# VHH binders against L-malyl-CoA/beta-methylmalyl-CoA lyase (citE1): the designs that were tried, part 35

Target 1, 346 residues: L-malyl-CoA/beta-methylmalyl-CoA lyase (citE1), of Haloarcula marismortui (q5v463)
Amino acid sequence: MTRLCRTFQTAPAAIPNDNSAKFLVSGLTSKGFQAPDWLVPDIEDGTAPSMKDEAVDNIIEHIPDHADDFAGDILPRVEWAYDDANARERGIEQVTRLAEAVGEELDGFVFPKVGRLDDVRDAAGVIADAERDAGLPEGTLEMAIILETAPGRSDLREICQYATDSRLSGLVFGPVDYTAELGGRTLDGERPRWDGLLEALSNETSAADIVAIGGPFDQLFHERAGVTYYNAEGYADQVAYEATIGIDGSWSLHPKQTEQANRIHMPTVEEMERDLHKIESFNEAKREGTGAVVVDGQMVDEATYKNFANTVKTVRAIDETHPAQTEAYYDDDLLARARDVELIFG
Short names: E, the ipSAE of ESMFold2; O, the ipSAE of OpenDDE; V2, 0.75 times the mean of E and O plus 0.25 times the DockQ between their complexes.

## First folded at step 22 (VHH; framework vhh_7pa5_2)

Design j5 (at its last fold request DockQ between E and O 0.70; V2 from the best seeds 0.00; counts 0 for: pae E 8.1 > 2)
Fold by ESMFold2, look of step 22:
Structure j5 (fold): chain B 346 residues (1-346), chain A 122 residues (1-122)
Amino acid sequence: as target 1 above (346 residues)
Amino acid sequence: QVQLVESGGGMVQPGGSLRLSCAASGFTFRKYYMSWVRRAPGKGPEWVSTISGSGGSTSYADSVKGRFTISRDNAKNTLYLQMNSLKPEDTALYYCAKDYWSGESYTLWDRWGQGTQVTVSS
């Protein structure tokens, strides 16, 4: 609602390639529906251990050239682990270097493998210290965390309560590391779906008015008889499920996934026409002093109205950040109505 | 959590052989392409070899074709690189990577090992 994140795209900040910044720059220069709402230059699991210093160097070198043209937010994922002091030390150095060198171009940081609330507070303190030492206005750099540890899951409610009055603006599910930490098994090639965790994540982040982001879908391609196919249907199924239970955004490992998730998290033309019609009809009835009304066989009252208003608020948020996407997706008349309609109930 | 642990590196004289291993855990190994990549001192990273999840499809960089053989044992969750006829230019840090984008121009490697050093010197 208040923070647009249909897509959380990680991109390795260094890879073993002549152009080690290839995927970072590809993300920064993304166009159209392949432009993520959050670009996450990945120093952590997406970058080999021997290349993490190069990953930081690449971010520092390339962000200034592209940040002004990138419409979304840029939040590097740094090293961190609640149970590994060396990982935390490296993460502190990474945040410090990045805030000093390019903090004006960044929107925040993503911390993986957080523990209980005190560990989350410690991570937030790292950002606050780096922000101050870099001379940045307080609150410039936000924080997202990856919920992928047993202690983190245990403190989910407390962490979300902390978020209501802090720089913590999003929680991301990490199913691979979560399953491994619990000693869970991946039978028949299927990772547990963790529906109970996802429901709790949606609930607690909604109560705190912060974003919830689903975990990665790393079966990007199928192989059959030596032929490789992009797994469009598998990703679409996961993204649709996440949207159904109130998860705000989806993790993307590839521009093709970003395009799919961006579109799936947009209201369809049919949904927007339906909900706009109900809002417009209700507004007319309310101006005439009429209470709840029936529109197309459905009663519209204040509670129902708010559901339709969420559709319009979503489109407006996308339109503000990516007007080229909304202009390409909706015809001019429909988009104008979404931009202009009065939302009597929020 | 996902772990990739390389082993089997060391010092070898030119013309010698070495077998690298990569122990994988924390994911369904047989479902993913796996790659070997190397980085020589003072040089950029170089892709070496890739193998499909089933093991039925392999590919190699021109510089190692005919000398190196990639293989996997899905029952043991282990990736291998057999290196024969080693040359001084094969000296590098070798690491394995979980790869789910194979055969396409836009290569994305997701998880990495920490590497094992191979040194070919007389």
Scores: ipSAE 0.012, ipTM 0.480, lowest interface PAE 8.3, mean pLDDT 86
Fold by OpenDDE, fold request of step 26:
Order: structure tokens, then C-alpha cells, then sequence
Structure j5 (fold): chain B 346 residues (1-346), chain A 122 residues (1-122)
């Protein structure tokens, strides 16, 4: 089963505040729907150049205190770039230090600005070396990459094919850097959404059974008459769109975003009721010895059954990691059915 | 490529003035809040000032309020910081930063420049 990732929440590992680890700790101690599936301590773009070392130190200091209580996955985003040797060197050092100090509490690393397949392999090699040198079991640390370069996009299929037998577990879209790299112009003031890329991302990651994550929302705040307000509807719309095209998760930076994305990427009550009914009906028909199963006028084959089963599996995955979320979202009967139903296929 | 390039730093005597500039490229500048952040020797980084996309809203740290003025020219994709009545304690590397979250409670940044050095000394 594809790894659960409804929310990819980046948290600056160091901020210019008296408490530089404020957002890191906030993410680590988040509860309910504000708890992300993936917490991403951010050493790269979210951290000032002069604070990179402090960012690493903060991760080392605070992850051990909270990792056991954090239900989701923790993947620091390190410095990396396919065309910047200095960034790569910094990333290697960061991965190495973090793996050695807190590798047992981490789930992997996020690499930005990756190039073609060879560059992805290089990044994976960095993790492998760090894992080995830290004395961790092989395969302990997974990898996600941010798709935000032309070479990366060019090799999207090959990269996803590589994922099948590698530690690569997710691809994240980076529209800002991608647009910039392509020399895109915002003539009307709006950046392209890159629907074609998102669709390709959804397809290729699905084919490889890895997660696809949308890029950060860039209209988070509006100003009117001197008042700034959070664009909750705009973010929700983006997340909903991502969900509709099969993207598994969404990028968040704030707890409000995380809550919205977690909710939107959950199967609705209606979807659960529908799919559970189909599964239960199918199961009953099979027990009765019926060769071909028709449910609600529709013939249900194994492939169709698996689609229904995926809904249930998703809910079970969420329930296992975040029982407070499923208990809040579904009534007791529906959740019990989801927990108990036999999945003949899938 | 997304770039933020600061300029205008230098050495000035106490009571003097400097004007910092930040040239932005690679993103729709007018859509984002922008900030100045500084790092003094031996101290942690400190938020200085933030301005909304339109420039209609500004905020300042208490330490610089009344002395510093943040502004922007969206047509030129440039952020400014006018610093008056400078003090030795204003000595720092000054960064321009792109805001991602500019709420009432806190600010988050997702892009940074390399910084420009400001030194206030007699």
C-alpha cells in the first residue's frame, strides 16, 4: 500500500525568533486534524542562509524529545541542487549529521531541485551512505524529491520507475522554482498551475505506487481595506483539485492548512458508505456461491472491487496513524464497519 | 531562478541613515508580503519589518519603530528599507525575505536573500 501522506507540512527548522525552533516543535506537538502525515523540518528555502547550522542543531535537539509522540513521518528537507555543487555538499553534510545524531527517529529525507534519474540516484546514495555510517538498517530512511526542474520533469517516468526498487517513496511538485527555471512569465500576475505536469505526476506516481504531493499554495493571504485575512477557500479549492486528479497530498505550512488538507484528502462519509456497501454486498454474494456479482445493478469484478477496497484501506491507514481524526470524522458504526470488513481483494 | 538581492549596506556613524534595497525576481513580487530580517553578531536573528503585497499594510519590530520605514515598488520588483537614526545596536547583516504566512500571530518566510551588511560605528 502506498504510504499515507495527505499533508506535506514544511516547518522552518530555524526562524529568526528568540525561540528559533518554535515552528518545528509546534509541528511535532500538533494534535487532531492539525497533525500532518508528513512533517518536513525545512533546512532549505524556509531557513535563512545564516541559520542552516542552527536548523540542523534544532532538529537534533528537538526530534528525540517528540518523535515518539508524533504519529506521522518526519523527513527533513535538506539543501540540494542538480546544478549546484556547493548546495549538494551542504546537503550531504546535513544528511550525514542528521542520520548520525537522530537517524533512528527520522523516516527519511526530502531532496529539492533534483535533476535527471542519475541525480536522484546520487541523492539516494547520500542517504544510503549516511544510513550505513550511522549503523542503521538498510532501507530505514526513505526519500522524497521535489520535482521543480526541467531535467527532473523530463525524466519523470524514469524516476518513478526507479522508485519501485528504491527508497524513493514520494514526489512533490515545486511550481515556483519550476516556473522560474523554465523562464515562465507571469504576464497577468498569475503563475501557471501546470495541470499537465500535475496529471503526469499523478499518473507516474500511481504507476509506481508512490505518493504524489502538490506544491505550495501561493494565494494564502488577501488584503482588503488594510485588513489581511487567510484565504481558506482558495487553499481548500486547490487541495480539492489535487484530490480530484489523484494527487495524494497537499503542501502546507500552517496548521490551518494542514487541517483543511487532512480533511479534504479523507474519504467522505458518502464515499465510505457507498464503497463499504459495495464491498459487503460483494462479500455476501460470494459467500452464497454466486459466480458473477452484481451490486446495485453494476457488475463488480476484481478490479472494481479493489477500487472500493482502496477507500477502506485509506481510512484504515488514517485510523491507525490518527485515530482521533477518524473518530471525529466518521460515526462509530461506519468506522467499525471500515475496521472489520473483510477485503477479499486488495 | 528565484532571487533576492540586497544592496545599500555599509558603514555609517550613529545617528546616520541608510537605505537598503532588495531586487526580487523569479516570482510575482506584488502578490507576496516581504520582510526585512537582520542578524547581529553574537545574537539570534531578528525580524525587522514586513510589508503587504500592495504596500497598504506595514509592521515593525519595536526596536526599529519610528526610525525605519519599509516600502516597495512593485513595478520595479524592489523592496526598500529606509533606516534613520541608526544606532550601534542596528549593526547586522540585513536580509530581505519573501513571506509565505503573514498572519497576526507570526510570519513565515520561504525565500531569503544573501544579505547586506550594515555597520553603525563611531
Amino acid sequence: as target 1 above (346 residues)
Amino acid sequence: QVQLVESGGGMVQPGGSLRLSCAASGFTFRKYYMSWVRRAPGKGPEWVSTISGSGGSTSYADSVKGRFTISRDNAKNTLYLQMNSLKPEDTALYYCAKDYWSGESYTLWDRWGQGTQVTVSS
Scores: ipSAE 0.463, ipTM 0.788, lowest interface PAE 1.2, mean pLDDT 92
ESMFold2 (binder alone), look of step 22: mean pLDDT 82; pTM 0.832
OpenDDE, look of step 22: ipSAE 0.457; ipTM 0.781
ESMFold2, fold request of step 26: ipSAE 0.012, 0.012, 0.012; ipTM 0.480, 0.438, 0.449
ESMFold2 (binder alone), fold request of step 26: mean pLDDT 83, 82, 82; pTM 0.839, 0.835, 0.839
OpenDDE, fold request of step 26: ipSAE 0.040, 0.433; ipTM 0.555, 0.775

Design j6 (from x5 with K31S Y32R A33Y; at its last look DockQ between E and O 0.87; V2 from the best seeds 0.00; counts 0 for: pae E 10.9 > 2)
Fold by ESMFold2, look of step 22:
Structure j6 (fold): chain B 346 residues (1-346), chain A 120 residues (1-120)
Amino acid sequence: as target 1 above (346 residues)
Amino acid sequence: QVQLVESGGGMVQPGGSLRLSCAASGFTFRSRYMSWVRRAPGKGPEWVSTISGSGGSTSYADSVKGRFTISRDNAKNTLYLQMNSLKPEDTALYYCAKDYWSEFGLYDRWGQGTQVTVSS
């Protein structure tokens, strides 16, 4: 079962403001294309060290008021680091408190700065213990990790293989911490995009049937001649590249980024018309005993069919979670065909 | 690894001056808005000042305007806060923050803070 995550939106769970939960609540009440598939209340890097207890308190206070109306998944990012036992201890406390207080409303947790496979197993064990202590069914709370350390990168394949029989459902790339750990530098305002890592991430997560999420784009605003403007074009370019190489979703730091990434990761009307036509033609041919047909100069067989089926599966997953988005984006006829067509080969 | 390290705090008499520094590493410093935020004992956090990536645009909380000056040296990846005419009310833990959504007070990374104490 393909997990939907076009957008991984982190929102600080506490900020230095009289209304410290401001961005958490904004995320929980997001609407339309600004509603992320995964909302990530951020206790870790997005929250000041002195505010982390308040971040946990805010999550406990506000999640029950909004979770029923939030269509996506809610996965707080807790503290963790493979090389810092104190960070891990704080993360264990955070998972334990959150699972007990709001575990029925949460979908899982995000663990940053993981190390080798054994560290990932330890993080999964923390969730398992918290489920048992809170009286939650096994597997209620999923896990995502941020791949941002040299040891984590070294074990990428093993970590993804572990995911096939565990609660690990997603890997997220963290380029800022990764670059820093490798001793990399930012030159002329440009960080390496790490194309080779992104390709490996796409490959290994696809082999494990889990989601891959690209890293944040933190150049949110530019200044030119004293005027500040939102960097829509820069983010769109990164998201489009990620989609092209098979990354399932994108990290968002802002509702404007969430809207862009949600739309870019959505099949276009042209793509859906094309792929539905090929699926429908193949289904007719298969019913008549023919296993392959040529449609618009392309052979459609079982292997090719699966590519077209992925388009429909993606639309169905979005439609199940956010029907208002699919109903706004596709006309009624096209959406009805996507909802109804038989997928002979998944 | 992304780091923000504050320094330059200490004890001063009312009317005195201090200059805070924040050494940044692990990200593209010159293209980012940076902020100072403070937290006084028993009070919530308070935004103090923000500076654009180029240094061409600055803003200040009303409580510090005219007394504090934010600046940056992009060649040294360092953010500064010059604090003059200090008052007891300025006593707080001062944080350096990486600002990426400054009109809404959203910060991506934080320093550990440097203590400023203004007392007679």
Scores: ipSAE 0.000, ipTM 0.331, lowest interface PAE 10.9, mean pLDDT 86
Fold by OpenDDE, look of step 22:
Structure j6 (fold): chain B 346 residues (1-346), chain A 120 residues (1-120)
Amino acid sequence: as target 1 above (346 residues)
Amino acid sequence: QVQLVESGGGMVQPGGSLRLSCAASGFTFRSRYMSWVRRAPGKGPEWVSTISGSGGSTSYADSVKGRFTISRDNAKNTLYLQMNSLKPEDTALYYCAKDYWSEFGLYDRWGQGTQVTVSS
């Protein structure tokens, strides 16, 4: 079963102020709709080069204090690059240190700028070694990768196939680095969305039963007439599009984004009502007969049923992790139905 | 790959001036807030200055206000920091950073930094 990840929130593990762990702790202590499914303490791009060690220290210091109260998963993003040996060395050190110090409280690691399948395997090996050396049970730490290189894209299918027998549990799109690597041009001032890649990502990750996450939104703030404003609509549109094509989650850097993405990736009340009705009707019909089931004029086979069931399963997953979100979003009756309905298929 | 490359650092006497540059590539430069951040030896990082995409809005740390000027040339994808009346306490590694959320000090890309040393 695909793990829940509506929000992939990167939080710089160290920021350039007196309280360098501010955003890390903020993420760890987030509540309600601002609580991400995946919190990603960021040692890589979100942290300045001179603050990498401090970033690791902050994670080690603060994760133990908050991990038990954090409902989601914690996956630090480490330094890595398929074509940079120094970055890889730093990443290995970071993974090793974090696994040793706080491995039992982490859920995994995120590796950026991965190359082909062999590079992904190498990254997985780093985690495996770190687990072993830290005395952690095998498989304690999962892996997500950021798809942001040409080689990675070329091996997308193979990488996803690798997930079946590995600790790989998610792929995240990195459009900025990807575009740059391909030599893409922003002729109109807008970076391509890479719809083809996103569709492929959605398909291959689904086939492998792992999560797909969209890349960060790069137009979060605009300036007009000297006034800066948060582009909530723009971000919402991106998240909605991702959801539409089957991307499981969205990248967030701020609680406002996390809230939006969590909401958008939740089944609507209408969807829940519809799908629950279909499931309940199907279940009733099935109990009464052995033939094909028609609900509201629609033939419902196992495959169709599973589509409805996925809605319920998603809500249940959210409810299990974030009951405050589901209780705020759905009325008591609807939520009770979602909790209690029998899923014959799926 | 997104790149930020700082230049212009060096050694200067107190009261002197330097102009730092940051060459940006791999993203739409004109649409992004950009910042300078510095780290002095033995101290934590310190925000220095931020400029909006259009250049219409600028902000400065109190420690550098009146002495430093941030600017940008969007046609050249370059960020600048004019540093005047330099003091020994300005000695630091200066980073160019791409802002994600400027008011919160969130950055999603950093340069490698350029060293500025103010010494008599």
Scores: ipSAE 0.214, ipTM 0.673, lowest interface PAE 2.0, mean pLDDT 91
ESMFold2 (binder alone), look of step 22: mean pLDDT 82; pTM 0.836

## First folded at step 23 (VHH; framework vhh_7pa5_2)

Design k1 (from y1 with R109Y; at its last look DockQ between E and O 0.04; V2 from the best seeds 0.00; counts 0 for: pae E 11.1 > 2, grease 26.2 > 24.2, placed apart)
Fold by OpenDDE, look of step 23:
Parts: C-alpha cells; sequence; structure tokens
Structure k1 (fold): chain B 346 residues (1-346), chain A 120 residues (1-120)
C-alpha cells in the first residue's frame, strides 16, 4: 500500500522571532485534524538565508522532545538544486548533520529543485552516506522530491520507475518554481495550475506505488474591507481537484489547511458505507458460492473488489496513525466494521 | 453569490448600547455558524462572538462576555449583535462572517463592516 500522506505541511524551521522554532514546535505538537501526515521542517525557502544554521539547530533541539508523540512522518526539506553546486553542498551538510544528531527520529528528507534521474540518484546517495556515517541502518531514511524543474519533469517516468527499488517514496509538485523554470508569465494575475503535469504526476506515481502531493496554494489569504481572512473555499477547491485526479495529498502551510486537506482526502462516510457493504456482501457470497459474485446486481471481480478494499485500507491507515481523526469522522459502528472486515483481496 | 451586509453601527457614549444586524443571502443561512469579528484602528482582527446554525450554541470573547449577545433569525436570514455597556475599547469596524465549516471557526465570507465608535 502506498504510504499515507494526505497532508504535506511545511513549517519554517527558523523564523525571525524571539522564539525562532515556534512554527516547528507547533507542527510537532499538533493534534487531531491539525496533525499532518507529513511534517516538513523547512530549511529551504521557508527559512531566511541568514537563519539556515539556526534552522538545523532548531530541528536538532526540538525533534527529540516531540518526535515520539508525533504520529506522522518528519522529513526536513533541505537545500538542493540540480544547477547550483553551492546549494547542493549546503544540503549535504544539512542532511549529514541532521542524520548524525537526530537520524533515528526522522523519517527522511525532502529535496527541492531536483534535476533528471541522475540528480535524484545523487540526492539519494547523500542520504545513504549520511546513514552510513551516522551508524544508522540502511533504508532508515526515506526521500521525497519536489518536482519543480524542467529536467525533472522530463524524467518523471524514469524517476518514478527508480522509486520502486529505492528510498524515494513521494513526489511533490512545486508550481511556482516550475513556472519560473519554464519562463512562464503571470498574465492578469493568473498562474497556470498545470493540470497536465498533475495528471502525469498522478499516473506515474501510481504506477510506481508512491505518493503524489500537490503544490502549495497561493491564494490562502484575502483582504476585504481591510480585514485579512483565510480563503477556506479556495483551498478546499484545490484539494478537492487534486483528490479527484488521484493526487494523494496536498501541501499545507497553515494548520487550517492541514485540517481541511486531512478531511477532504479521507473517504466520506458514504463512500465507506458503500464500499464496506460491497466488501461484506462479496465476502458472504464468496463463502456460499463457487462462481462469479454478484453484489447488488453488479458482478464483482477481484479488481473491482480491490477498489472497495482500498477505501477500507485508507481508513485503516488513517486510523492507525490518527485514531482521533477517524473516531471523530466515523460513527463507532462504521469504524468498527472497517477495522474488523476481512479483506480477501488487496 | 454569498452576500453579507452589516448595519446598525454608530457613535455612542460609554455605557451606551447598539444593536448590529447582518443580512445574509446566497446560501442556506441556517446551516452555518455565523460570527462577529471586529477590527480596531491599528490592531488586527479580533473574534467577538459565534452562534450555531440553530442558534442553540453561542460563544464569546472574554472581552465582551456579559455585555454582548449574539442572536439570529433564520426566517429573516439575519444575524444580530446586541452590544451593551459599551466601552471606548469596543471602538472598531464590526464584520459579520460566515463559517465555511461548522465547528472549526473557518470563515470564508465577510461583510463590508459597520463602524462602531464609543466616545465621550
Amino acid sequence: as target 1 above (346 residues)
Amino acid sequence: QVQLVESGGGMVQPGGSLRLSCAASGFTFRKYYMSWVRRAPGKGPEWVSTISGSGGSTSYADSVKGRFTISRDNAKNTLYLQMNSLKPEDTALYYCAKDYWSEFGLWDYWGQGTQVTVSS
């Protein structure tokens, strides 16, 4: 089963405040629906250039205090660029330091601005070296990459193929940098959503059984009558679209986003009721018969059954990691059925 | 299209009272929590009060508890804020806001605001 990632929440690892680790700690201590599946301490774009070292220090200082209580995965985003040797050098240092200090408590790293397959392999090598040098078992730390370069897009299929036998576990879309990479222009205030790329991303990651994550929402806050307000509807629409085309998770910058995305990417009560009923009916029919199973007038084969099973598996995955979310979203009976039903296939 | 139109603001002396109204349209009013939010000069937005769709549940900021009362008339698609014992620190532009998701305090629509000024 594909790794669970409904929410990819970036948190600046250091901000220019008396408490520079405020957002990091907030993410690490998040609860309920505000708890992301992936917390991404951000050393790259979310941290000022002058605060990169402090960002690393903050991660080292605070991860040990909270990692055991954080249910999701923790993957720092480091500096990296396929065309910037200095950025790569900084990233290597960051990965190395973090692996050495807190590698046992991290789940992996996120690499931005990756190039072609060879560059992705290089990034993976950095993690491998860091594991070795830190005395960690091989494969302890996974990798996600941000797809935001033209070379990366060109090698999307190859990169996903590489994922099947590597530590690569997720691809994240970076539309801002991608647009810039292509020399795109924002005309009339509109930036392309890159639907074709998102569809390709969904397809190739699915083929490789790794997670696909949408890019950040750029209209999160609006102003009306001098008041700034959260654009919940706008973000929900983006997340819903991503979910519709098979994108597994969404980028969040704020706890409110995380809450919305977590809810939107989990099966609805109706879906769960429907699919669970189909599974239960199939199971019963299969026990009684030797031929094709018909449930509610529909012939159900193994492939169809697996589709239903995926719903249950998703809920189980969420329930295992975030029981407070499933208990809040599903009634006791439905959740119990989801927990207990036998999956003959899938 | 969702529309929220506030009214009832004005100038009052300390200790005075005002009643704000918000006319809502473009959505099923009774299904959503509604809130009042205010913004004072030089300050950020401050949550004032929230009421459930049915009106059965209300909440208030500590600064206004005991003085302000939120209510609604679902038949008229109108939200109200009764403000008593007004203080100079209550001076602000008052907005009504629609919850995007009930119970989460996420607002997706705001009115234009109505000015409340408390001054001697």
Scores: ipSAE 0.008, ipTM 0.298, lowest interface PAE 8.9, mean pLDDT 90
Fold by ESMFold2, look of step 23:
Structure k1 (fold): chain B 346 residues (1-346), chain A 120 residues (1-120)
Amino acid sequence: as target 1 above (346 residues)
Amino acid sequence: QVQLVESGGGMVQPGGSLRLSCAASGFTFRKYYMSWVRRAPGKGPEWVSTISGSGGSTSYADSVKGRFTISRDNAKNTLYLQMNSLKPEDTALYYCAKDYWSEFGLWDYWGQGTQVTVSS
């Protein structure tokens, strides 16, 4: 079953100021709809090159204080690049140090700039070695990768097939590095949206029952008369598009983006009412000895029932992890129905 | 630790008024722009208003211009939103937020919200 990741929030694990762990700790202590499903302490592009070691130190220092109170998953992004052995060497050290020091509190790692399947296998091997050296059970630490290279795109299908029987649980799109590697142009200040890649990503990850996560939206704020404002509309449009084509989650660079994406990826009240009604009607018809019923002009049978069941499963997954969010988003009666309804088929 | 605590929400009839407050602590309040953001049930967040650190510059979403007034008291570390001529469409959970710090993609903080309900 596809795991929960409405939001993939990167947070710099070190910044150049007196409180270098400020944004890491802010992520670890996030509340309400600002709490991401996946928090990604960022050693890679979100942390200055001179501060990578301090970023690792900050994760080691602060994870134990907060991990038990954080409801989501914690997957640091380490350094990696299919075409840079020095980056891979630094990533290996980062995974090794983090698994040894805080591997029991982490859920996995994110590897950027992966190449073809063999490079993905090599990254998975780094995690496996680190688990063994830290005394962790095999499979404790999962892997997500960022699809942002031409070789990675070329092997997308093969990588997703590999994910079916491995620790690879998610693929994330990186449009900035992807556009740069292909020699793409930024005409009129806008990068291509890469619709074909996003649709292929949705398809291949769905076939492998793993999550697909869209790329970042770095136009976080805009300026009016010297005042900085959050760009709510721009991010909402990107997240809605991603949801339309079946992308499971959205990359967030900021708690405001996390809250928007968390909410947009919730099934709407209308979707819940509709799908619960159809499930409840089917369950009653099944008890009466029929396998199908027409509800509001639509036949509900075993095949279509599974579509409606996915809505309930999604809400239950959110409810298990973040009951305060579901309780705030849905009224009590609707949520109780979602919690209680029998899912005969999934 | 940044803390923002909103208050002053409640139920009013259309055309009524409410004044929201936000108590701030854990940062030098006067140095930062502050904003109000609202969320109606089942909808995404909507920016409402922003005020500069000194209070000298304000800005508003088109949907609230002329009806809402943002202000601050830097001696009390408190942000305010005066809401007049309220409409049913203003029904939402209202949050205050620390926005000026966020010019470089830094984390931004906001409170748990205060509910405003505008109904018959």
Scores: ipSAE 0.006, ipTM 0.125, lowest interface PAE 11.1, mean pLDDT 85
ESMFold2 (binder alone), look of step 23: mean pLDDT 84; pTM 0.860

Design k2 (from y1 with F27R R30S; at its last look DockQ between E and O 0.02; V2 from the best seeds 0.00; counts 0 for: pae E 9.1 > 2, unsure alone 62.4 < 65, placed apart)
Fold by ESMFold2, look of step 23:
Structure k2 (fold): chain B 346 residues (1-346), chain A 120 residues (1-120)
Amino acid sequence: as target 1 above (346 residues)
Amino acid sequence: QVQLVESGGGMVQPGGSLRLSCAASGRTFSKYYMSWVRRAPGKGPEWVSTISGSGGSTSYADSVKGRFTISRDNAKNTLYLQMNSLKPEDTALYYCAKDYWSEFGLWDRWGQGTQVTVSS
């Protein structure tokens, strides 16, 4: 089941600060283009080892105050690792506590460091058990996994095939942990691209009709001569590449990244004008008794219409979830046409 | 995996000194701001010090200015905190953390912490 996820924003669920929930609450109260499609309260790597219990407590305390006003989805990242039984035990406890206390406000969980298909099934079983014990309807809580282990990559196809009729709705790439597990080297500070993995990820998730999410970009700032600059171009380049090869969303470590990725993953004004004009022209021709027209040198028929309809469907999904974003991004007239046009063929 | 490992904690008398270390993975260590943060028993966490990726800019909490010195050795991927004139109030679990930008206070990788105990 395809769903909206332009942005996967992790936020530490506890930090060593007087207000340990500061970044969790900042994410839950995000507005405008800084509001992610998926907020990921992070119990795992983003929270210090001694504060994991406090991270769970913070989620339980703060989610009920904010979830109704947060437009996106909320999926905490719990502890897990295919090769660490203690991490899995802690993850089971975290899922169980969170489902019981705030399961009606959550949309699912993110499991890091998954192994082969059987490990993914075990993680899904943890959610199913917690869901049942909390009295939640079957399928209420979805699952996303982070593909960052050699066994996980080895079973990518099988995992995506499992996802077609399961709670597994998204796969996220974790390049840092993946490189480390393979024993890879980062020569001259250059980050591995992993193009082959990303292309396989896009292919297999598309075949399963689930979301693919690219890995983090942790070079948020660069420094020269004592001046620090936000690396807007570096992140934009990664997000644009991901979109080009069919990755649905991007990992964000910061609200500025969320804002950039949300915008980059939206159809441009020019794309909207182009596709909407072709749809409108076809609809008019159909009403007048013809089945196809040539618009701007391109035949618009049922086969090509569906490609243009996807642009409108994307905008409608964003508009339904985040109307403030579409209203800020598109002119009123253009947005009204996108909202109103009849999609004869989906 | 990216990992931060603190060391150098221990017990000292008031007025004594300790040097904390934080070993980091990877050759990109020099690109990141790094912070020391501490948590005393029964108290909330307290930011201690931050250093820029090059080491050219440092900042300190008022409670430690003049007594603590943050530094880094980018060739060894190591962050340091030299703590002098230690007081009982400095007793805490000290963490190092990767900090992207001090204005945001954003941390996304943590060490396990190293205990510092200052007692007579």
Scores: ipSAE 0.011, ipTM 0.388, lowest interface PAE 9.1, mean pLDDT 85
Fold by OpenDDE, look of step 23:
Structure k2 (fold): chain B 346 residues (1-346), chain A 120 residues (1-120)
Amino acid sequence: as target 1 above (346 residues)
Amino acid sequence: QVQLVESGGGMVQPGGSLRLSCAASGRTFSKYYMSWVRRAPGKGPEWVSTISGSGGSTSYADSVKGRFTISRDNAKNTLYLQMNSLKPEDTALYYCAKDYWSEFGLWDRWGQGTQVTVSS
């Protein structure tokens, strides 16, 4: 089953404040719909170059205090680049230190700016070595990569194929770096959304049964008449689009984004009611008869049934991790049905 | 999308009164908390008042409490701010804003503002 990731929330692991771990701790202590499925302590772009060591220290200091209470997954984003040996060295050190100190409480690592399949394998090797050296069981730490390079895009299918038998569990789109990589020009202030890439990402990750995550939204705050406002609608539109094309999760930088994305990537009440009804009806029909099952005048085969079942599975996954979210979103009866229904297929 | 248009601003003497209006477009006006926010020259935005969708709940900044009254007419999709006992310190561009959350303090829609000037 594909790992649950509706929200990929990056939190700078260190900021230039008296409390440098403010955002990290905020993420770790988030509740309700503001709790991301994946919290990503960010050592890379979200942390100033001069504060990288402090970022690692902050993770080591604060993860043990909060990890048990954090329901989601914790995956630090480390420094890495397929074409930068120094970045790779820094990343190796970061992975190594973090694995040694808090590896039991982490769920994996996020590697940015990965190249072709070979580079992805190299990154995976870094995690493997760190696990070994830290005395962790093999496979304890998973890996996500940010797809934001031309070589990475070229090997997208191969990378996803590799995921089937590896610790790779998710691909995240990085449109800013990708655009830069390709030499894209922002003419008239418009940045490409890269729909073709997103569709490919959705397809290849689905084929490999791993998570696809959209890139960050770059227009979150606007100014009008000298007043800054949150562009909730803009972000919602992006998340909705991602959801419509099969992207599993969305990038968030702010708790408000996390809340929006968590909600949008949940099955609606209508979907849940519909699909649950179909499942229940199918189950009943199957118990009563032999052969093809007709529900509400429609023939339902195993494949169709699985589609309905996916809705329930998704809700169950969310409910298991974030019961407060499902309890807030669905009425008691519907949620109880979702919890209790037998899935004959899937 | 909800469009917001403020009106009713002007120049008044200290102790005077003004009533601001904010016309909202769309069909879901009653679902949203609405706020007034003002910006004085050389100062950052200052929250003034918020009202719930139904109008059953209101809140005010301490600086305007007892002098300003926020209200709404959902049938007319209009937000109001009655300002009494105006002071020079109330001089600002006043914006109506839509709360994105049920919690106060984050707005996702703003009007263009209406200027209020209190001077002798």
Scores: ipSAE 0.021, ipTM 0.364, lowest interface PAE 6.2, mean pLDDT 90
ESMFold2 (binder alone), look of step 23: mean pLDDT 78; pTM 0.798

